# VH-VL binders against q0aze0, part 105

Target 1, 268 residues: q0aze0
Amino acid sequence: MKIILVNNRFKENTEKKAQEIAGQLSALNVEVIIDNGLDEPYAGTVDFIMVLGGDGTMLRAARRYGQRAIPVLGVNMGTVGFLSNIEINELAEYLPLILREEYSLEARMMLEVAVFQQQSLLTRVFCLNELLLRSNSPRMLSFALEISGQKLEPYRGDGLIVSTTTGSTAYSLSAGGPIADPQLDAFIVTPVASHIINKRPLVVSPEREISLHLLEEREAIIGIDGQIKMDFGAENRVLIKRAPHPLLMVNLKAKPFFTSIDRSLQRQ
Below, E stands for the ipSAE of ESMFold2; O stands for the ipSAE of OpenDDE; V2 stands for 0.75 times the mean of E and O plus 0.25 times the DockQ between their complexes.

## First folded at step 4 (VH-VL)

Design k13 (framework fv_ragifilimab)
Fold by ESMFold2-Fast, scan of step 4:
Structure k13 (fold): chain C 268 residues (1-268), chain A 124 residues (1-124), chain B 113 residues (1-113)
Amino acid sequence: as target 1 above (268 residues)
Amino acid sequence: QVQLVQSGAEVKKPGASVKVSCKGSGYTFTGYYMYWVRQAPGQGLEWIGVINPNSGGTTYNQKFKDRATMTVDKSISTAYMELSRLRSDDTAVYYCARVFDSGSYYLDTPFDYWGQGTLVTVSS
Amino acid sequence: DIVMTQSPDSLAVSLGERATINCKSSQSVLYSSNNKNYLTWYQQKPGQPPKLLIYWASTRESGVPDRFSGSGSGTDFTLTISSLQAEDVAVYHCQQYYSTPLTFGQGTKLEIK
């Protein structure tokens, strides 16, 4: 068995813990590849991916490896998040189940984001939560939204979020979007501070293609999962589709989504 | 353990070029972007550009784009910044600084380690 | 370009007293998706390179004494030294890393009275 351990080298304690876990796994005849974010993603075949950290580390792992149809387990090392399944102090208890492949998988849809300059593809990235288009200045954006060839009336406002159902509890929630069952596949399109009071979030089929471009030159950015940002101008357009493969999340322990989000909302 | 060691001071004539080196040690060289920043005597800090040592990809401050060239030699963990067509107002201490590559296209973490600086004097 | 403006240009503070340095950005450096301010503070002593003190506007770098604190959000930021020590004499720089070009404040020179 070959396992990738994903951690964040920026945090000293996570690298030391990854080395400890790698040693434990090696003692059980498991080959371990450590991915601390510094090198290119490991290109070889692996059986399992273990993510050590919070939701941010999980989002990075999903962008790097989510399209490979490999089981990914989130192991929390601090503040409880939505994307981890077990705590680090529970790992020893669950490790035999991991090695015997005694777990269920939950498929989470991902976005494929393609950014163009004129007719040339600049970049193609995948993400688990959302794409954000927003103004990078006090001025509102004027932009076009097209869904599967259907051109909507122009949007005016601070921006737009295109989210997965997994991302419904992230930035889309803060912008007034609905809470969605992450087991559903859908795009959630949530306006950010729209000029038009009746622009509502849209829930659309994940089979649809969504495109965005600016109607006037403005300073804008595109954000991916709150971790990647890039400049976006009138010469650019972005295409958003369902990614070819969902992220396969390992479920070792029941994690009740609805009671978890309900508790979170009571605290906000 | 982490060190960025720069080349020694240079004195150049107007119109000449200068090439400053920055050798990284104690870390995985290709895991960190290398930034170049300068500071004229008694003045603030001014960003010149950034290079990704893994890909060789560069982004320059528009002010320096036509005169600055950043390169990397991965085999010796060394980054270079060459500035051409020097003027007297290019007299400054030139620094390299590293930034962790968090997977962002750009600037996602702070400058955590700096080189000691290279004084470039443009005179006569 | 985001313009960073520090105030004051210089100040003198007695040992043991509080020093306060301000930094203003011409536009917000708060990234709403992760709720982080892309602002750092550096300390620079004569003849030395800048040293990272604070990142994400308020997170203290490892090894930096707790008398240093950062505060603020969006466009207005403050570096506070709660009880000035002799070794704190330096020029302090703020920097935004929200967008290129990276820009720095002009620096604030801190001296002992």
Scores: ipSAE 0.000, ipTM 0.443, lowest interface PAE 13.6, mean pLDDT 85

Design k14 (framework fv_ragifilimab; at its last look DockQ between E and O 0.01; V2 from the best seeds 0.00; counts 0 for: pae O 11.1 > 2, placed apart)
Fold by OpenDDE, look of step 6:
Structure k14 (fold): chain C 268 residues (1-268), chain A 124 residues (1-124), chain B 113 residues (1-113)
Amino acid sequence: as target 1 above (268 residues)
Amino acid sequence: QVQLVQSGAEVKKPGASVKVSCKGSGYTFTGYYMYWVRQAPGQGLEWIGVINPNSGGTTYNQKFKDRATMTVDKSISTAYMELSRLRSDDTAVYYCARVFESGSYYLDTPFDYWGQGTLVTVSS
Amino acid sequence: DIVMTQSPDSLAVSLGERATINCKSSQSVLYDSNNKNYLTWYQQKPGQPPKLLIYWASTRESGVPDRFSGSGSGTDFTLTISSLQAEDVAVYHCQQYYSTPLTFGQGTKLEIK
């Protein structure tokens, strides 16, 4: 068995724990690769990904490895979030199950985000939470939103979020988006400080495609999962669709989403 | 030498299922993604899906998502593709194919080695 | 989905002459981040599986004769056989791996005139 341990090199406690776990796994004849974000993603095939940390680390892991159809386990290390399944102190208990591959998988829809310059692709990213289009100046943006070829009225405001249901409890929520059942596949389109008062978020079928572009020359940025930033101008287009792969999240322990929402959200 | 050897031709009735096998040899089976592609008579090639032989993880063409099932048996270096609810238009030669380059993003690779193909005929 | 269209559907060329096959994509398959075209050419002889010829639009696979070359960028691509040989009789396929689902052209049948 080959396992990737994903941690954050800027978090000292996760680095130490990754080394410890790596040692334990090695002693069990498990091949271990540690990904602390310093290097490029490990290129070889692996059996399992263990994410040590919080939601941010999970998001990075999802972007780096989600397209490879590998089980991903979130191991929380004292943070509050929605993407971890077990606590670090529970790992020893569940490790035998992991090694025997006795676990369930929960498929979480990811976004495929493509940024274009004219007709040329600048970048393509798969992400778990959201794409953000945002003004990079105090001035509002004017941008066009198209859903499956249907052109909506131009948006004016600070920006727009296109989120997965997983991402519904992330930035979309802060912008006034609905909380979505993570068992649903859907886009959540949430305006950010829209010029139109009471502009409502949209819940859109995952079968549809969403495109964004600016209607005037303005300084803007796109953000992905709050961790990637790109300049975005009038010559650029964003195309968002459901990723061809879901993130395969390992479910070792049942977590009742709805009963824990209040507690989790109050701490954020 | 890298070889992909597929199972023999199949004749099926509409509504039935077919399971094609692909045995890899001459390389580390779990080290390369396995793709499935089919070719209907007189038509171009059509991508069905991909599987990680190591993890068993799969990604399907949306067209086949509800009918195709890819699996692997690592112990014998064999990949399987099962297609259910067969229709006449499923008549095709089905291929397994290995990725061009180890370590590449599986969605961004050409195919360097192919199985010999398996003819699946669906007829009443 | 990116639609790949080859032209012509069939081509007859005399031995020793140049053969040219075109492939058009409905969208650009150039990735500016790495400046590569996500385009592949395959050769398929009767009764055989496809064989990789060219990838990244212009990189020749190892073992492929020099008479085969790929060119183009963006949406327009060309496979050229500088001097057609008898063993080159086959169906040729272009494929994009720019985005999912992976898609192929309809194929071009190359015969000897």
Scores: ipSAE 0.006, ipTM 0.451, lowest interface PAE 11.1, mean pLDDT 89
Fold by ESMFold2, look of step 6:
Structure k14 (fold): chain C 268 residues (1-268), chain A 124 residues (1-124), chain B 113 residues (1-113)
Amino acid sequence: as target 1 above (268 residues)
Amino acid sequence: QVQLVQSGAEVKKPGASVKVSCKGSGYTFTGYYMYWVRQAPGQGLEWIGVINPNSGGTTYNQKFKDRATMTVDKSISTAYMELSRLRSDDTAVYYCARVFESGSYYLDTPFDYWGQGTLVTVSS
Amino acid sequence: DIVMTQSPDSLAVSLGERATINCKSSQSVLYDSNNKNYLTWYQQKPGQPPKLLIYWASTRESGVPDRFSGSGSGTDFTLTISSLQAEDVAVYHCQQYYSTPLTFGQGTKLEIK
């Protein structure tokens, strides 16, 4: 069996623990590749992905590996979020189940984000939580939202969030969007500081295509999962679709989403 | 082992064009953004533009947008930068540079590999 | 355009002593959502291309000696060489990658005194 161990190179405790776990797995004849975010994503065939850390490390793993349809297990390293399944001190207990493939999978919808300069594709990115269009100055943006070719009335404000249901508890929530059941597939479209009084959050079918572009020249950015930043200007447009594959999250331990909402939100 | 090998030095007259090549090896060429940067003798570095070698998508520094053309030939893992209507102040070493990390995250990582540079001299 | 200004233009430092190079951007290069400064430092020896030293203002590239460190945030940044070695003689450039056009400082020439 070959696994990828994803950690965060900027967290000392995760790097040491990752080496320790890699040694334990190697002693069980498991081939381990460590991905600390510094090197290229591993390109070869892999059976399982183990993420050591919080939601941020899981978001990077999802962007790197989520379209490969490989089981991904979140292992919490101290700060409880929404994307870990087990605690690090429980790993030894659950390791036999992992090796025997005795676990279930929960599918989490991902976004496919394509950014264009006029007619040319500049960037294609997959993400688990959200795309943020935001003003990069004190000035408001004026921008257009199209949903499957249907042009909504122009938006004016600080920006817009297009999130998955998994992302509903991230920036979308702070901007006034609903908490969504992550088992649902949907886009959640949440305005950021809208100047237009009737622009409410929208819940949109995952089969729709969402397009954004600026209506006037302004300094703006596109943020991906709160981690990736891209310039966005009047010559750009972005197209957002459901990604071809969901993230396949491993479920070893029951983690009731609804009974843990308040505790998990305090960690974000 | 990542390598960026550029074409040799060029001497051009004002008004001419130059096309500098940059051949990438030791990595997946189409997976990394390619940047072009120049350095006039004894001066600082100046960004020309960036190309996505998979899609051909480009973003240029506005200073060069009317005169520079970046292209790729994926079949030979080679990027090109053509600068037209050359002037004497275009005399510089021209570099190609690869971004740090693979994927679609342009402007998210710095340049970790540079070509050896191509001296372009523009004189009458 | 974000203007990058380095100081000093040149600097002479004795072997084993500390060297400090400053870089100021005309606009913030900090992205508040990820709390990262989009700033790099390059080392360039005569006749060679630049070599990446530090990215995200303070993260050393793999293989860069511990004596190199970067600090600062927003608009003000510093490259420090804690104990100068002979091989550190070079021109040092800061560069922002926050927004296009990407821009570089004018460079700081570091010499052994």
Scores: ipSAE 0.429, ipTM 0.772, lowest interface PAE 3.6, mean pLDDT 88
Fold by ESMFold2-Fast, scan of step 7:
Structure k14 (fold): chain C 268 residues (1-268), chain A 124 residues (1-124), chain B 113 residues (1-113)
Amino acid sequence: as target 1 above (268 residues)
Amino acid sequence: QVQLVQSGAEVKKPGASVKVSCKGSGYTFTGYYMYWVRQAPGQGLEWIGVINPNSGGTTYNQKFKDRATMTVDKSISTAYMELSRLRSDDTAVYYCARVFESGSYYLDTPFDYWGQGTLVTVSS
Amino acid sequence: DIVMTQSPDSLAVSLGERATINCKSSQSVLYDSNNKNYLTWYQQKPGQPPKLLIYWASTRESGVPDRFSGSGSGTDFTLTISSLQAEDVAVYHCQQYYSTPLTFGQGTKLEIK
């Protein structure tokens, strides 16, 4: 068995723990590749990916490895998030199940985001939660949204979010989007502080293609999973599709989505 | 180990063009954005542009857009920066540099590995 | 364009003493979605290319000695060398990577007294 161990280089405790776990796995004749997130992704075949950290580390791992159809387990260190399945202090208990492949998999859709400058492909990235288009100045954006070739009336406001169902509880929720069952595949399109009356969040088929471009020159930013920041100007266009492969998340213990989200929505 | 090796020093006359090469080794060449930066003698650093070596997509500093051309040859893991219509104030050391995070967009990370630099002297 | 201004232009510090270099951006380089400052510091020794020291304003690059630290947020940033060593004689450059064009400060030349 070959396992990639993904950790957060920026937390010394996480890096040391990754080395400790790698030693324990090697003693059990498991081949371990440590990925601190900064060097190139491991290109060889692997059987399993273990992510040590919080939701942010999982989002990074999904971006790097999510398209390879390899089981990915989130192991939380600290505050429990939505993307982890077990805590670090539970790893020893569950390790035999991991090594015997005694777990279930949950498929989570991902976005494929392609950013063009004129006709040239500037970048292509995959993400688990969302793409955010927002203004980089106090001025409103005016932008075009096209869904599978259908041109909608122009948007005016602070921006727009195109989210997966997994991302429905992230930034899209804060902007007024619906909570979606992560077992569903759909794009959720949520306006950010729209100045146009009756612009509502849209839930659209994951088979649709979504494109965005500015209708006038403004300073704008595209954000990916709250981690990557890209400049976006009138000469740019972004194309959003369903990624070819879902992220395969490992379930070792029950994590009931609806009771978890209900609890987090406690009234203030 | 990661290395960026640049072509040798060039002496050009005003009005000529120069093409500087940068060969990457020790990493997956197409996985990292490549930057070009210059430094005139005794002066600060000035960004020229960036290229995605996988797609060939480019973004230029507006100051250089009309004269600079960045290209890559994936088969030999080499990036090129050509600067045309040279002037005496284009005399500088030209550097290639790589972003430090594989697969990240170029504005999301700084430059971790730099080439040794190529001195371009423009004089009549 | 975001203008980066360093101060001072040159600085002489005795061995073992603290060196402080400042960098000011003409607009904020803090991205509020990830709470990161897109500000980096490079060290450049004579005849060498720049070397990455600190990124995201305060994160030290692997292999960089603990005496180097970065601080600040938004528009005002500081590079501190807590106990200057002879090998630290260099020009130090700050850079923003918040937006294009990428811009650098003019550099601060650090010398031993």
Scores: ipSAE 0.570, ipTM 0.802, lowest interface PAE 2.4, mean pLDDT 88
ESMFold2-Fast, scan of step 4: ipSAE 0.540; ipTM 0.795
OpenDDE, second read of step 5: ipSAE 0.000; ipTM 0.435
ESMFold2 (binder alone), look of step 6: mean pLDDT 91; pTM 0.934

Design k15 (framework fv_ragifilimab)
Fold by ESMFold2-Fast, scan of step 4:
Structure k15 (fold): chain C 268 residues (1-268), chain A 124 residues (1-124), chain B 113 residues (1-113)
Amino acid sequence: as target 1 above (268 residues)
Amino acid sequence: QVQLVQSGAEVKKPGASVKVSCKGSGYTFTGYYMYWVRQAPGQGLEWIGVINPNSGGTTYNQKFKDRATMTVDKSISTAYMELSRLRSDDTAVYYCARVFESGSYYLDTPFDYWGQGTLVTVSS
Amino acid sequence: DIVMTQSPDSLAVSLGERATINCKSSQSVLYSDNNKNYLTWYQQKPGQPPKLLIYWASTRESGVPDRFSGSGSGTDFTLTISSLQAEDVAVYHCQQYYSTPLTFGQGTKLEIK
C-alpha cells in the first residue's frame, strides 16, 4: 500500500506528527509519500491520501489529487472546520480499518476552472469550495455572467462567487449564499455586494457551464478556494464546469452535518 | 465589534508563575486560533505558541515548551497563558492575537486582532 | 527555524520623502501550492500593540493608507512608504508565517530627520 500524507509545513506540530505517522506506517510495510506543499504533486500511483490538518490543507489535497479517484481522509489536527472526518487522537483506533479498506466513501463534486485570454487557455485548475471574482481596487466591477449560453443582465458590484455545495459554508455563506447539503450536486452563484437590484444567489444544475468576463477594464482577481490568486482583466474569460471526477472522501465515523452547522451558526 | 481584552499588569519574583488571560468578544471564539506573543523592553516580538479554542490543542515554540501552558475556557470565551519558573529575562509585554486558519477565502491575515498587552515584570 | 533580518535597524527620513525598509528570510517563504509569500508587515507605535499593515507580502490591510506598499518574493522583501507623514513614526516589524516557530525581524525604527 502506498499512502500520501498531506500536511502543512506552516504548522510545526503537523510536520512532526506527519513524520511520526509516516514512521508508524512504514513499520506496517506501508510506503509513505509526504506532501508538505513545497514540491509539485506526487505523480505516481497511490492507494490512499491522508490529510493531516485543517480545511485549508484538505482544499490543497483536493486540488492536487481530487481528480485521481483516490480515497482521501481528513484528520483534524485541532483546526475548526468541516472537511475532516476523525481527530488525530483517534487515528490509532481507525488505522486498522484504513489498512483493511473498511470504510465508506462520500463523493463531493469539484469545480473545473479554465481561464482564457482571447481563445488561448492560460490555466486550468480544480477546486473543492469555490471560485471568487472580486475587485482589487475601490471601483466596482461591471461583468457579464452566462449560464449555459443564457446571458444575464450585467452585474455591477464587488464580485461574484461560484461555489460547490461543499463550499456553501465557506466564502459563499459570508456573502449571503444558502447552506447546501454537501451530498447534493449543484452550483451556488452568489453575488458579492451587488449594486444592482436585489441580485439573489442562484442554485443551478451542476451540468451547466458558467462563464464570466469583465465589461470594463478594472483591477480584478480570480480566487480559487481562497488559496490561489490570479489577475483577471477585460481580455480574460473564465469557464466553470463540474470537474470530471468528484473528491472521494473517507467516512470512518458519522459526522452530523446539519447539527454541526446549526451549532456553528448559533455562535455567530 | 471584535476585541481581545487582556488581564492587568503583573509583578512577580523569580521562580514564580504568572497566568495572563485574554477574553474574546464580538466573534465566534472557537472559530479562530489564538496566538501568544511577547515583547521584552526594546526588543523584537517572540512567538510563544498557538491554541485551538475549540479542541484545546496546542503548539508551542520549543523555547517555551517546558514552562508555558496555554488553555481556554469556552464558556467565558477566554484564553490563558501561564508561564512558570519565571526569570528576570521573562520581563515583557505579553500579547494574545487572533488568527484564522480556514479553507475559505478569509485566509487574509495571520494576526488580524491583537489584545492590548499585559506587562509582566519579573524582579526581586 | 527561519531567521528574519531587517535592515536598517533605524533610519531617519524627511517629511514627504520615501522610506524603504528591507526584510530578508534565511529560507524562502513562498508557498508553491498557492503561490503566496507568507510574509507580513506590522507597524508598532510606542505603548501600543503591533498593527497589521501588509499581508501576503504585498496586500495592504483595509484602512491602511496607499502610501504603504510591500514588494518582494521568496527571501527578499521591502516595505515602502512613498511620502512620509508625521504619524508614520513607529517601529516596523516583518514576520514570516510560512513555518513554525513563527519568527519576526528585529524591527526597524523610523524617525523624522
Scores: ipSAE 0.000, ipTM 0.400, lowest interface PAE 14.0, mean pLDDT 84

Design k16 (framework fv_ragifilimab)
Fold by ESMFold2-Fast, scan of step 4:
Structure k16 (fold): chain C 268 residues (1-268), chain A 124 residues (1-124), chain B 113 residues (1-113)
Amino acid sequence: as target 1 above (268 residues)
Amino acid sequence: QVQLVQSGAEVKKPGASVKVSCKGSGYTFTGYYMYWVRQAPGQGLEWIGVINPNSGGTTYNQKFKDRATMTVDKSISTAYMELSRLRSDDTAVYYCARVFESGSYYLDTPFDYWGQGTLVTVSS
Amino acid sequence: DIVMTQSPDSLAVSLGERATINCKSSQSVLYSSNNKNYLTWYQQKPGQPPKLLIYWASTRESGVPDRFSGSGSGTDFTLTISSLQAEDVAVYHCQQYYDTPLTFGQGTKLEIK
């Protein structure tokens, strides 16, 4: 068995803990690859991915490995979040179940984001939470939104978020988007500070394709999961569709999504 | 000349809310982004969030997202940052700062002007 | 999150001598499309807000003396004061503005030897 341990070397004592866990797994005849984010993703085949950290570390793991149809387990290292399944102090209890493959999998849709300059593909990336289109200046953007070839009225504002249901509790929530059951597959399209008062968040089938382009010469950025930043100008177009594979999240214990989000919202 | 003037020091009990103001003058208030940063005694700087004064659009540091609210009143060129459910470890100097978003295409410099700071003390 | 790490934590330098402060980011803050490093340096004196010294890693803010210079690219950055003056005693902070959350280094305290 071969497992990737994903951690962030600069976060929350995760490097020390990753080394300890790697030693425990090696003693059980498991080959361990440590991914601390500095190198290219491991290119070989693996059986399981264990993510040590908070939601940010899980987002990075999802972008690097989510399309490989490999089970991914989020192990929380102290900060609360929505993407971990067990706490680090529970790992010893659950490790035998992991090694015997005695767990269920929850599929979480991902976005495929393709950025074009005219007819040429510039880049293709995947993400678990969202794509953000945002102005790179204090000027509002004017941009076009198309859903499966249907051209909507132009948008004016600071930007737009195209989110998965998993991402509904991230940036989309702050921008006024709905909270979505992460077991549903859908795109959530949430305007950021729209100039047009009647622009509403949209919930759209995950089988649809969403395209965005600027209607005026403005500098903008495309943000991916709050971690990747790309230039976006009037000659660019972005196409967003459901990624070919969902992230396969390991479920070792029930996590009460609705109770957790309700508690979080009471604090705001 | 550019100036950012913040409201005066606040003393709050745990569980209360505080609202800090920041008034801009000497520039077009809606033309520049404004961010909020705090600094606990003897500690480093910690970013809370940024607001576009023209649109009211915000981006928050996830650490503060559930307790911080940034708003603007364009008619008086004033930005506000409200922090709720205060704890003793929220004791800090809170700063507003004006920034032209650093990637803006036709500016050769991000100008960065800071308010004088507002000390918020949270104690029983 | 991009983690910013400064070295040293404190530095004592004689008047007229060179002071060097380093800043390392956990990932590159160089934006390939415009070839700019999204890194700033601030000076903070006791009881005062931070003051911008350097932006785009190496561009000096207007009014900042030419003894201050910034260098570096990608993940490794340096602030240099070529000939230290008494007024330069302060804490110096680096900051990235490549990605949210915006993050600062822990600060380097510069003192006269």
Scores: ipSAE 0.000, ipTM 0.373, lowest interface PAE 15.7, mean pLDDT 84

